# VH-VL binders against Nucleolar MIF4G domain-containing protein 1 (NOM1): the designs that were tried, part 14

Target 1, 198 residues: Nucleolar MIF4G domain-containing protein 1 (NOM1), of Homo sapiens (Human) (q5c9z4r362to559)
Amino acid sequence: KKHVKGLLNRLSEPNMASISGQLEELYMAHSRKDMNDTLTSALMGACVTASAMPSRLMMEHVLLVSILHHTVGIEVGAHFLEAVVRKFDAIYKYGSEGKECDNLFTVIAHLYNFHVVQSLLIFDILKKLIGTFTEKDIELILLMLKNVGFSLRKDDALSLKELITEAQTKASGAGSEFQDQTRIRFMLETMLALKNND
Below, E stands for the ipSAE of ESMFold2; O stands for the ipSAE of OpenDDE; V2 stands for 0.75 times the mean of E and O plus 0.25 times the DockQ between their complexes.

## First folded at step 6 (VH-VL; framework fv_temelimab)

Design B12 (at its last look DockQ between E and O 0.87; V2 from the best seeds 0.81)
Fold by ESMFold2-Fast, scan of step 6:
Structure B12 (fold): chain C 198 residues (1-198), chain A 119 residues (1-119), chain B 106 residues (1-106)
Amino acid sequence: as target 1 above (198 residues)
Amino acid sequence: QVQLVQSGAEVKKPGSSVKVSCKASGGTFDSYAMHWVRQAPGQGLEWIGRIIPIFDIANYNQKFKGRATITADKSTSTAYMELSSLRSEDTAVYYCARDRLYSGYFDYWGQGTLVTVSS
Amino acid sequence: QIQLTQSPSSLSASVGDRVTITCSASSSVHYMYWYQQKPGKAPKAWIYYASSLESGVPSRFSGSGSGTDYTLTISSLQPEDFATYYCQQYHRYPLTFGGGTKVEIK
C-alpha cells in the first residue's frame, strides 16, 4: 500500500506515536494478512539496502515494529522476523555486493533490544557463528556485540561468560590469515571488555 | 491454517529408544522453532528442547542432554525427537509445539504422542 | 533453573465467580506466558507477554504482573473455563512451566 510506504518515509522519533497510531487504525480496517504483507514489504525495502543503514533510522523502524507487535498483536513481529531470517539466510549463503547482510543482522539485534525476541536467540546465533568462525562470521559477531553487548550482560552474565570461553577455545585452534588473526584478537578483547563491566 | 501432526502411540521396554515425528503444514517450516514438551500422566508440562531448522541450531534441557536428540528434515517439513535409555519415568504424552518468534511462546501444538515404558 | 510456583494447585468455583491464579518466579523474568489445557487435549496458547490475550480468548480473561509475580484472572467464570492453566517463562534455559492450577466448576 502506497500509504504505508509514505508513513515509513516520514518516520522519526517525534512522530512515532502518530505514525504507529495511524498504522493501528489501518490494521483495524484491513485483514491482518494484507497489513502484515504490506508492512513487512515496506520495512524490508527501507531497511535492507546495499549501503549501511544509519543507526538511528534503523532503530526507529524496528521500534515501530515493536510498538505494533505489542499493540496490534504478536503476528506483526512474527511475520516481520520470518521475512528477515529467510532473507538473511539467503544472503549469508549466496552473498551480496553491499551491506544487506549487515543490515538484516542489525534488524535482528534491535528486535532483541526492543523485546520482540529474547537473549536466548542471540546467544544461539552467536554460538553458531563461533562454530563456523569465518572472516564474515567474526565481523557479524562484532556487529552484534556492538549493538546488544550491554543488554546481553544485563540479561545473562553467565551465558556471556560461557560464550567468551567458547570463542577463546575456538580461536586457540584457528589457523588464519594475518587479517583474520587481527580481527579475532579484537573480537576477543571486545568480549572480555563486556564481561569485565566494560 | 497451521497443523502439527504427530506419529502414533508407542509401547517400549526399559532401556530401549523411541523416535517421535511431528509433520508441519502451513507456514514456512524452516523459519520457526519447533519445541518438544512432555507431560507424565496427571502431571505438569516439562520442556525437553527445541530446534531452529533454518539456523541448524538445537538446544536441550540439561536433564535430557545425552538421551534426547532433536532433528528436522526441511524437505518433508518434519521434526523428530528421539529419546534413548528409556525408564518407566519417561512414560508421558510428548508434544511438539511451534515458536514463530524464537521467544518460547508456543502458538500451535501437535495432538501429542503417548509413549508408555513398561516391562 | 527458574522455578515457577502456581497458587492454588486446584480450586472449585461457581459460574459467575471471580477467579485469580498466581505464578511466582524464583528470579525476575521479562515475560510470562499462559496456556489453557482441557482434559485429554494439548495445551492452547492463552496469554502472551503477561497481559496480551491470544486471538479468540474471551475478554473475561486478563493477565498482569512483572518481575517475579504474575496473575491470571477470570472476572466471571463460565462452564467452558473448566481447565488447567499453566504459566511459562522464556528468560533462561531450560524453559520452565508452573505446576498448573486446575479450575473446577461446582
Scores: ipSAE 0.734, ipTM 0.873, lowest interface PAE 1.4, mean pLDDT 88
Fold by OpenDDE, look of step 7:
Structure B12 (fold): chain C 198 residues (1-198), chain A 119 residues (1-119), chain B 106 residues (1-106)
Amino acid sequence: as target 1 above (198 residues)
Amino acid sequence: QVQLVQSGAEVKKPGSSVKVSCKASGGTFDSYAMHWVRQAPGQGLEWIGRIIPIFDIANYNQKFKGRATITADKSTSTAYMELSSLRSEDTAVYYCARDRLYSGYFDYWGQGTLVTVSS
Amino acid sequence: QIQLTQSPSSLSASVGDRVTITCSASSSVHYMYWYQQKPGKAPKAWIYYASSLESGVPSRFSGSGSGTDYTLTISSLQPEDFATYYCQQYHRYPLTFGGGTKVEIK
């Protein structure tokens, strides 16, 4: 545990290869289950913070997961994803005063960016958020689009178009429920911009 | 040691409904996705839909036009697939299949449930 | 929907033979998955990410491909390999399977 934590604390782009290699060695020396538990715990501790995690640092942590996911096995990414999704659901439902929810959602975004998860999951989540359509949902939608919008457009332009239609419909019916509609407009504009950019 | 155990065979009349269950054991349930796939006798595989229990997100093959309903009970780690307005062509073995990464890769399958629709 | 066409639909081969199964998609897909199914049994996960073997799958199996064209290869067919193989995509809803390729004993 201390060793894994130490490796994560030193994580950076220049030493990514070295750190991933060392972790791979640990996976060879220990049970997959123990390593997955240890690594996931350490990653959750690093990524799920009350403050917004720096973008570059977040990307590096998720990139590491992706590397191990592809080199060690899919159980690495799956185990981490499970923890992330479970924690996200808990925080999303019961609320948090910090940035834990945003951080977790960003993790999911980058798991897609680094090919641990596929676009259909992202679209499904976005559709769910559009369905509930709260202020928090809009914030999360914007956060996701900021991180992976162009990638989504590239992977599935048709699904993006459908998503936009659904968002527009929802916005037209729920506008009066929001004190400030600026974010709704911004969300729709963002979606449309993505749609129109090939 | 993950296992998916499905309910027993069903014989139904046209126009009726069937509800098949799939209980997961040996692992977690709520943070994974469960898919339903069927196979008519001597035919290939056909995707029906899936659910992500933790998010309560369900997706369906539009071929079924609302006849299929997929649900999950997190407390019992059980997924359900209900198919209404049954037709003779719905005769098939129905499988549940786990998707751990929400990637459509089915690493574990149930043993299958034969649903026979006949007058 | 994305159509997956497997070729051939069936083939007869002998133990020791090299077997190649192709799966062609009507449009580009991110990854292709393969399953093995024996009569009266549920399908089994076989190949994921186009070329990664599921745990327990013999090394005589291999997968390759990208875009619209994918291939499953058995370098030397063994008695336990006689089965039906299916490709499957998760690029767009609805998820779809190939028609299957039945590998029979000659």
Scores: ipSAE 0.821, ipTM 0.922, lowest interface PAE 0.7, mean pLDDT 94
Fold by ESMFold2, look of step 7:
Structure B12 (fold): chain C 198 residues (1-198), chain A 119 residues (1-119), chain B 106 residues (1-106)
Amino acid sequence: as target 1 above (198 residues)
Amino acid sequence: QVQLVQSGAEVKKPGSSVKVSCKASGGTFDSYAMHWVRQAPGQGLEWIGRIIPIFDIANYNQKFKGRATITADKSTSTAYMELSSLRSEDTAVYYCARDRLYSGYFDYWGQGTLVTVSS
Amino acid sequence: QIQLTQSPSSLSASVGDRVTITCSASSSVHYMYWYQQKPGKAPKAWIYYASSLESGVPSRFSGSGSGTDYTLTISSLQPEDFATYYCQQYHRYPLTFGGGTKVEIK
């Protein structure tokens, strides 16, 4: 069972099939709960750091989750997602000096791109962030759109258009509350570029 | 392991409201979505809405907008669905259902709560 | 909203028969889910991602399809399979179910 951390430490795109296959064998040999607890703990340790994690490495870890989610069972993705969402909520509400919040939000973006979560969740989160509209929220909106904006347009262009309308309305009402409105303008430009196919 | 236990049957008059509870045990509560689905006697399934407590997000079927309110109490691991301005066609069994991926796949369902609205 | 049309609405079949239930969406959906419901009981998760069987579901069940057209098949009907089967989507709000297909054993 402690073999799982060793496999994750060796994970790369070329050996993805081998590593996932070995993990599938471990899932067959051990309880689902024990494997999910072990895998999630190891992945959270690898992906949730104070420093920025290399984009490729994070994507490879989340892709592994997606593979196991589809080959072993939805419990794999569900268990991991629960841990990610709980940690994100804690860090978002209490703040942190590092990049943990951004890393966790990027994990959610990858879970969507790799078909573990659906576009409706992403739109609901973005709508919530547009509603609260703090400077941190704008940065998180931008982070998500840069990672999944094209996928969202492909999956549900109408919902994306509605989101843009909500953002425009909120930005108009924000007035002078933000001392630096450059990020608000960039957010709206990014959204409009997505609507217009770049 | 996971159990969703709903409040008991209710008999209501038209124009009143009902609040059905759904208490979760054997798992985490606030990090997944809790959905409400109803089924009139002898009929199919109809989605009312859902709540995701950790995000404080609720969504509703437009059919029930203005009448349905879905809430959650994290301290008691209990979700609630309140339906107001009751009509006879609201007579149904009301189910809560767990959705761990926010994807609409319900892996666990409550036992159901019969709400009868009689003239 | 996305309408799901199940066919047939009911059927009666003998033990051992092959049974096929269809679910047609009014527009393309990413995944289809299926539930089994016996009289007086809550629905049970049955098939997810169009074709993956939930834990405890007998291998005589299978699902297939993509886009707008999906099927649930029982290769050799057993007495415990009498139930109503519902398809379901959540690609777009609101979440919708098919009208159900009641499978009766004759």
Scores: ipSAE 0.760, ipTM 0.881, lowest interface PAE 1.4, mean pLDDT 88
ESMFold2 (binder alone), look of step 7: mean pLDDT 92; pTM 0.942

Design B14b
Fold by ESMFold2-Fast, scan of step 6:
Structure B14b (fold): chain C 198 residues (1-198), chain A 121 residues (1-121), chain B 106 residues (1-106)
Amino acid sequence: as target 1 above (198 residues)
Amino acid sequence: QVQLVQSGAEVKKPGSSVKVSCKASGGTFDSYAMHWVRQAPGQGLEWIGRIIPIFDIANYNQKFKGRATITADKSTSTAYMELSSLRSEDTAVYYCARERLYSGTYYFDYWGQGTLVTVSS
Amino acid sequence: QIQLTQSPSSLSASVGDRVTITCSASSSVHYMYWYQQKPGKAPKAWIYYASSLESGVPSRFSGSGSGTDYTLTISSLQPEDFATYYCQQYHRYPLTFGGGTKVEIK
């Protein structure tokens, strides 16, 4: 719907309550399916860009999803997450030259930060990336930890410790002159700082 | 409308392996997690492990470490659980169960009908 | 692993009775779920996130609790409620179930 895109184009921290209220009214006036399809399409257009999206703008869009997820219904966040995950899987496997993959991964990070998804999903994704441990995976691990590391430590410090041990073990086995040892070292330093820093 | 349909009952010898399938219909298979849970006759429920097909992520109960392998084929919307080195204690009904990956709905919302696996000599 | 202990293991009750089932975790959890299982059938999702009823679950059912102690209550038992109820935590791997509480007709 044209009205939904207009609301998102005006979205900012001071008008979040007003815009979420207007979207709630639209959900009452239209079918849930039509609204979910429209909202998800508009959000994907705003968030999945070739350039890295500004942090504040990304957080505002995902926070809006979280508000609607809790006020309108759980299917709002579910519909959006499904679209994000499907798009991420395609781009992750087949690649892109822009920052679309980074932006999608950041959306997943903020869905966790705003309580749409649970820490177990984030740990599962991180463990998968550690398992394959490509240069791309190391950058995605760093991106995720930058966005959610302190929240993961708060939610489950033991699982975070296990994740770090797995990364250290994998890094030890992967030592070769053709790998980017600098980025692997930086990732491990980031993990250890996160574990040890209260 | 979601339905999970499992493969039929199996009788196996000790030391062999069994592979149970679970085909999902209705809805998006690869956007959910699929769990495997067993129940020995007259006993309670025991979690074996699960897979998130979209990410190819599998997690296992360490009790089944090295024996259980959970896989998924997204093209046929089918999840599999293979259990090797079978013992008489593995005689049970094996269930697949679907999980949503969202806050407030992290539970097994749909279950397969169950597959009886009997291990005897 | 997190151990879940259900009390009682079984109980006998009459139609119209109030029934309370308890689930105790060996450590604090934030993700507790309940399932109903009838003989020869797969379990059914019943209560999620400690207190939210699954669609189609009668309002006579309720769940409560936090931390280590959780309860499932049936305010006025009906004939179709005779089943085994299992609690389950989704806080930490491995996922674990309680031993089950069988609700039997007197």
Scores: ipSAE 0.232, ipTM 0.686, lowest interface PAE 4.8, mean pLDDT 85

Design B36F (from q2 with heavy chain Y102F)
Fold by ESMFold2-Fast, scan of step 6:
Structure B36F (fold): chain C 198 residues (1-198), chain A 120 residues (1-120), chain B 106 residues (1-106)
Amino acid sequence: as target 1 above (198 residues)
Amino acid sequence: QVQLVQSGAEVKKPGSSVKVSCKASGGTFDSYAMHWVRQAPGQGLEWIGRIIPIFDIANYNQKFKGRATITADKSTSTAYMELSSLRSEDTAVYYCARDRLFSGSYFDYWGQGTLVTVSS
Amino acid sequence: QIQLTQSPSSLSASVGDRVTITCSASSSVHYMYWYQQKPGKAPKAWIYYASSLESGVPSRFSGSGSGTDYTLTISSLQPEDFATYYCQQYHRYPLTFGGGTKVEIK
């Protein structure tokens, strides 16, 4: 629906309550499937851009999803997450020319920040990236920790310590595989800072 | 409509292995997590593990000492749970269940259950 | 491991009674999930996010709680409500269920 795209184009912190209320009304007037397809398409168009999306704007869009997920129904967040994960998997495997992968990963981070997904998914994704440990994976790990590190520590400090230990072990074993160890060192320093700042 | 259909009942000897299947229809198989939960006769529910097919990530309850292996075949929309080194206390109904949000939803659809009996 | 303790383990009640069952977690969790299971059947999703009713669940059911303490209430028990109810946490691996509360007819 053309109306949904117009609402998202105007989305801001001051009008969040008004826009979410209008979307709830649209969900009452239309099929859940049609609304989920329309909303997800519009959000993907807004959030998955070649340029890095401004942090505030990204948070506002994901917060809107969280509000609708909790007021309209779980299928709203589920439908959106499915689209995000599929697009992320495709771009991660096959690449893209811009910052689409970073933007998708940031959407997943904020779905956790706004309580659509649990910390367990974030830990699973981070462990997978540590397992493969490419230059791209290190940058994604840093991006995720920047967005959710303190929340992960609050939710599960023990799992965070285990994650850091696994990263340290992987880094010591993989020294000869990396041309530049500066980013690995920075990642480990970031992890230690998260662990030690109580 | 989502439907999960499991393989039929099995009778196994101690020390053997069993592989239970769970075929999904009516949804996009690789866009959710599949969990395995068991229930011994007259007992409560026990989580075995789960797989996220799209990420190829599996997590397990360490209580099974690595005896459990969970896999998924996207081409047939089928998840599998293999349990090795079977003992009498593994006698239970084994369920598969779907998690729409990978690790944050609830188990919204369940298979009908597969009875695995371990006896000599 | 987060242990979930359900109270009571069983109760006997009559149609029209108000029934309350509790679930206590050994450490704080964000949400609690509840399932209904009838004899010989797979569990059914019943309550998610502590207080949201699954589609088709009658409004006489409600859930509440936060942190470590969660409750499922049936305001006016009906014949079809006799079942075992399980709570479940999604905060840490391994995922755990409560021991179940069996709601029996008097």
Scores: ipSAE 0.687, ipTM 0.856, lowest interface PAE 1.6, mean pLDDT 87

Design B39T (from q2 with heavy chain S105T)
Fold by ESMFold2-Fast, scan of step 6:
Structure B39T (fold): chain C 198 residues (1-198), chain A 120 residues (1-120), chain B 106 residues (1-106)
Amino acid sequence: as target 1 above (198 residues)
Amino acid sequence: QVQLVQSGAEVKKPGSSVKVSCKASGGTFDSYAMHWVRQAPGQGLEWIGRIIPIFDIANYNQKFKGRATITADKSTSTAYMELSSLRSEDTAVYYCARDRLYSGTYFDYWGQGTLVTVSS
Amino acid sequence: QIQLTQSPSSLSASVGDRVTITCSASSSVHYMYWYQQKPGKAPKAWIYYASSLESGVPSRFSGSGSGTDYTLTISSLQPEDFATYYCQQYHRYPLTFGGGTKVEIK
């Protein structure tokens, strides 16, 4: 287990191929269950931090998962996604003192960007957040769109248009819910720019 | 090592409702989405809808919206599909199926199927 | 709704024949998924991500394609390959299946 954590601690763009190759060799030498448990634990330790994780570093860790998902097997990505989603649900409901929720949500965004999950999951999550429409939800929507908006448009422009219409409808009914409307307006502006912009 | 076990065959009258269960064993219930797919005698596969239990998100084929309700009980690891206002055209084998990445790599495990017969 | 059209609807072939089944989508999709169903049984996962074989699927099976056109090929048909094969998309709701291709061994 210390060996896997050591590999992740050294992970960077130039050594991605070397580290993924070493992890593939470890998968050949150990049980899939043990490796999945070890890799997921190490990735969660690296990615679920109290401070906002740098975008590049987060992207590198999730790209590693995508590589192993493709080369070793789909159970790698599935096992990691399960851990991420369970931790996100707990933090979303019960809160945390830092940016752990944001970091977990960014992991989900990059699992989509690197083709471990389909756009349908992202649309489902965004629609649920629009349904509840709290201040926290608006910030998570903005975070997701920042990371995946253009990819969602490329994959399914029609569903993106429907999502934006749903958000506009919800926003028109929620005029007094927030202390100010600045963040709702910014979210809608971001959505409309995404719909119309290249 | 996941098994999906469905409730037994049902015979229903037109206009009634049926509720089919699908109990999962092995693995955690939160690790996947549960889909419902039906197959009328001699026909192909038709997707009804699915639930992601951990997010409490359900999606439906437009054809079944208003008639189908998909729910999940995490404490018993059981998913349910209720279909109301039954017609003879609803006679089919109903399958539950697991999707491990929530919105899917594919349906990797299927239940044995539940025959629902709608006749007067 | 994304419509999946399979060709042919049915075929009869001899043991050892090369069989190709096609699946055409009404709009571009990412990936295609294939299921094998034998009479009286639930479908089995067969091919995922257009070309990856499920564990236990014989190597005579292969999948290929991108965009709107996908194929499942059996390089040397065996008696146990008698089944109906269905393609499926995960690109948009509702999830849809092709009409199925029945493979009969003559």
Scores: ipSAE 0.674, ipTM 0.850, lowest interface PAE 1.8, mean pLDDT 87

Design B65K (from q2 with light chain R92K)
Fold by ESMFold2-Fast, scan of step 6:
Structure B65K (fold): chain C 198 residues (1-198), chain A 120 residues (1-120), chain B 106 residues (1-106)
Amino acid sequence: as target 1 above (198 residues)
Amino acid sequence: QVQLVQSGAEVKKPGSSVKVSCKASGGTFDSYAMHWVRQAPGQGLEWIGRIIPIFDIANYNQKFKGRATITADKSTSTAYMELSSLRSEDTAVYYCARDRLYSGSYFDYWGQGTLVTVSS
Amino acid sequence: QIQLTQSPSSLSASVGDRVTITCSASSSVHYMYWYQQKPGKAPKAWIYYASSLESGVPSRFSGSGSGTDYTLTISSLQPEDFATYYCQQYHKYPLTFGGGTKVEIK
């Protein structure tokens, strides 16, 4: 639906209440399934771009999902989350031409920041990336920790410590040369700084 | 309209393995978590583990790590739980249960259960 | 491992009675859930987020609590409430259940 896309194109912090209210009205006028399909499609189109999405704009779109998740119903956030993780898996597995994977991963990060997903899912994803430990995985780990590291520490400091231990063990077995060696060290330093506060 | 249908009852000898299936219909199989929970006769519920099919992420209760293997086949919307080195204490009804991934999600749909009896 | 202790393990009450079941966690949890299980059946989701009723659950049921202590209350017990009730935490792995509280109607 073109009207929903128009609302999202105008979304900003000052008009968040107005836009969410208008979307609530649309949910009252249409089937929940049709609205969820339409909203998720529009949000995916806005957030999953070939270029890196501006952080504030990404946060505003995910915050809107969180608001509707609480006001309209849990199906809104659940439907969007299901679409996001499915798209992320496909792009991660089969590749993409630009920053689509990074943008989807940032959406997942902000779904955690706005309480649509819990820390257990974030830790599960990070452990999966540590297990495979490619150059792209290291960059995704850094991207996630940049967005949610302090919140993960607050929610579950023990699991964060265990995650760091897994990363250190994996890194000690890597022993690679050239560029990824430097990025691995930077990742471990970032993790240790998070564990030690700062 | 979501339904989880499990495989039929099994009788196994100590030391053998059993593999229970859970076929999902309705909803989206790939992007949900599928959990396995068991209940010995007259006793409480015990979590074995779960899988998220699209990420191929499996988490296990440490008690079952090394004996339990949870897998999923996205093409048939079926999750599996295999338990090896069976003991008489493993006699239980085994349930699969679906969990959406959002914060505060819970086991919203359950399979009918599969009775596994371990006896010599 | 987060241990969940339910009290009482069983109770008998009359129709119309107020019934209270408690669940105590060994450490603070954010996500507490309750399931109803009738004999020979799979458990059924009953209360999520400590206090939200699942669709179709009668309004006589309520949940409350935070941190380590949680409660399920039935304000006016009915015959169909015969069941075992389990609390469950979804805060840390492994996910754990309470031992269950069997509610028998006299």
Scores: ipSAE 0.697, ipTM 0.862, lowest interface PAE 1.5, mean pLDDT 88

Design C14a
Fold by ESMFold2-Fast, scan of step 6:
Structure C14a (fold): chain C 198 residues (1-198), chain A 121 residues (1-121), chain B 106 residues (1-106)
Amino acid sequence: as target 1 above (198 residues)
Amino acid sequence: QVQLVQSGAEVKKPGSSVKVSCKASGYTFDSYAMHWVRQAPGQGLEWIGRIIPIFDIANYNQKFKGRATITADKSTSTAYMELSSLRSEDTAVYYCARDRLYSGSGYFDYWGQGTLVTVSS
Amino acid sequence: QIQLTQSPSSLSASVGDRVTITCSASSSVNYMYWYQQKPGKAPKAWIYAASSLESGVPSRFSGSGSGTDYTLTISSLQPEDFATYYCQQYHRYPLTFGGGTKVEIK
């Protein structure tokens, strides 16, 4: 609906409660499927842009999803997550000229930060990226850890330690020439800092 | 309209392998995780592992790591669970189950009918 | 791994009785899930996210709890409710189930 897009275009921290309440009313008046399709489409249009989305605006949109996930039903967050993951997979495999992949990955990070998804999904994604270990994968790993690393440590320090060990093992086998692997070194330093910090 | 249809019962010798299939219909297969759970006769439920087909990510219960392999064929909307080095204690009904929220915060909303695997002593 | 302990392992009750089944986790979990299983059948999704009823589940069922302690309650037991009920955590791998509570006719 044009109305849902209009609400998202006006979304800000001060009006979050008002806008989420209006969306709850729309969910009561329409089928869950129609509302989920409409909301997800509008959110994807707002969040999956060619330029890097401003951090505050990204967080506000994902926080709205979290609110509706808890007030309307868990299928709201599930529907949005499935759309995000599907779009991420397509862009990850085929590429794009802009920051769409980064934006989608940041959405996944904030779905975790706002308790829509559990740490298990984040660890699964990070392990997959370590398994393939391309230049692009290393940058995505760094982006995720920047957004959620401390929360992952708090939720499951043991799994984080195991992830770091796996990354170190992969790095030692992938190209041992120090001068060629600056970003890999930076990633490992970031991981060790997360492990060792308070 | 969601349906999960599993392959038929199997009788296997100790040391062999079994591969159970789970054909999905009525939803977008690659967007949902598929779990495998077993139940020995008269016993409770035990989680084996799961796959997220869209990412090709599989996770396993450590108890089955190295023996279980879970795969998915997106072209046929079919998930598979292969269990090797079979022992008599592997005798159980094996279920596939769809994960509503494959993020790890969901639950198994639809289950297959089950496949009885008997490992003769 | 997170161990789930269900209490009681079995109970006998009459139609109309209030039945309470408890699930205790060895460490804190965010949500608990419940399944109903009848003899010879696959489990059915019953309660998700601790307290939300799956579509088609009668309103006499309810779920509650947080942290380590969760409960499934049947306010007025009916003949079709005789089954085994399993709790399940989805907080850490491996995913684990409780041992089940068999609700038997008295």
Scores: ipSAE 0.184, ipTM 0.687, lowest interface PAE 5.1, mean pLDDT 86

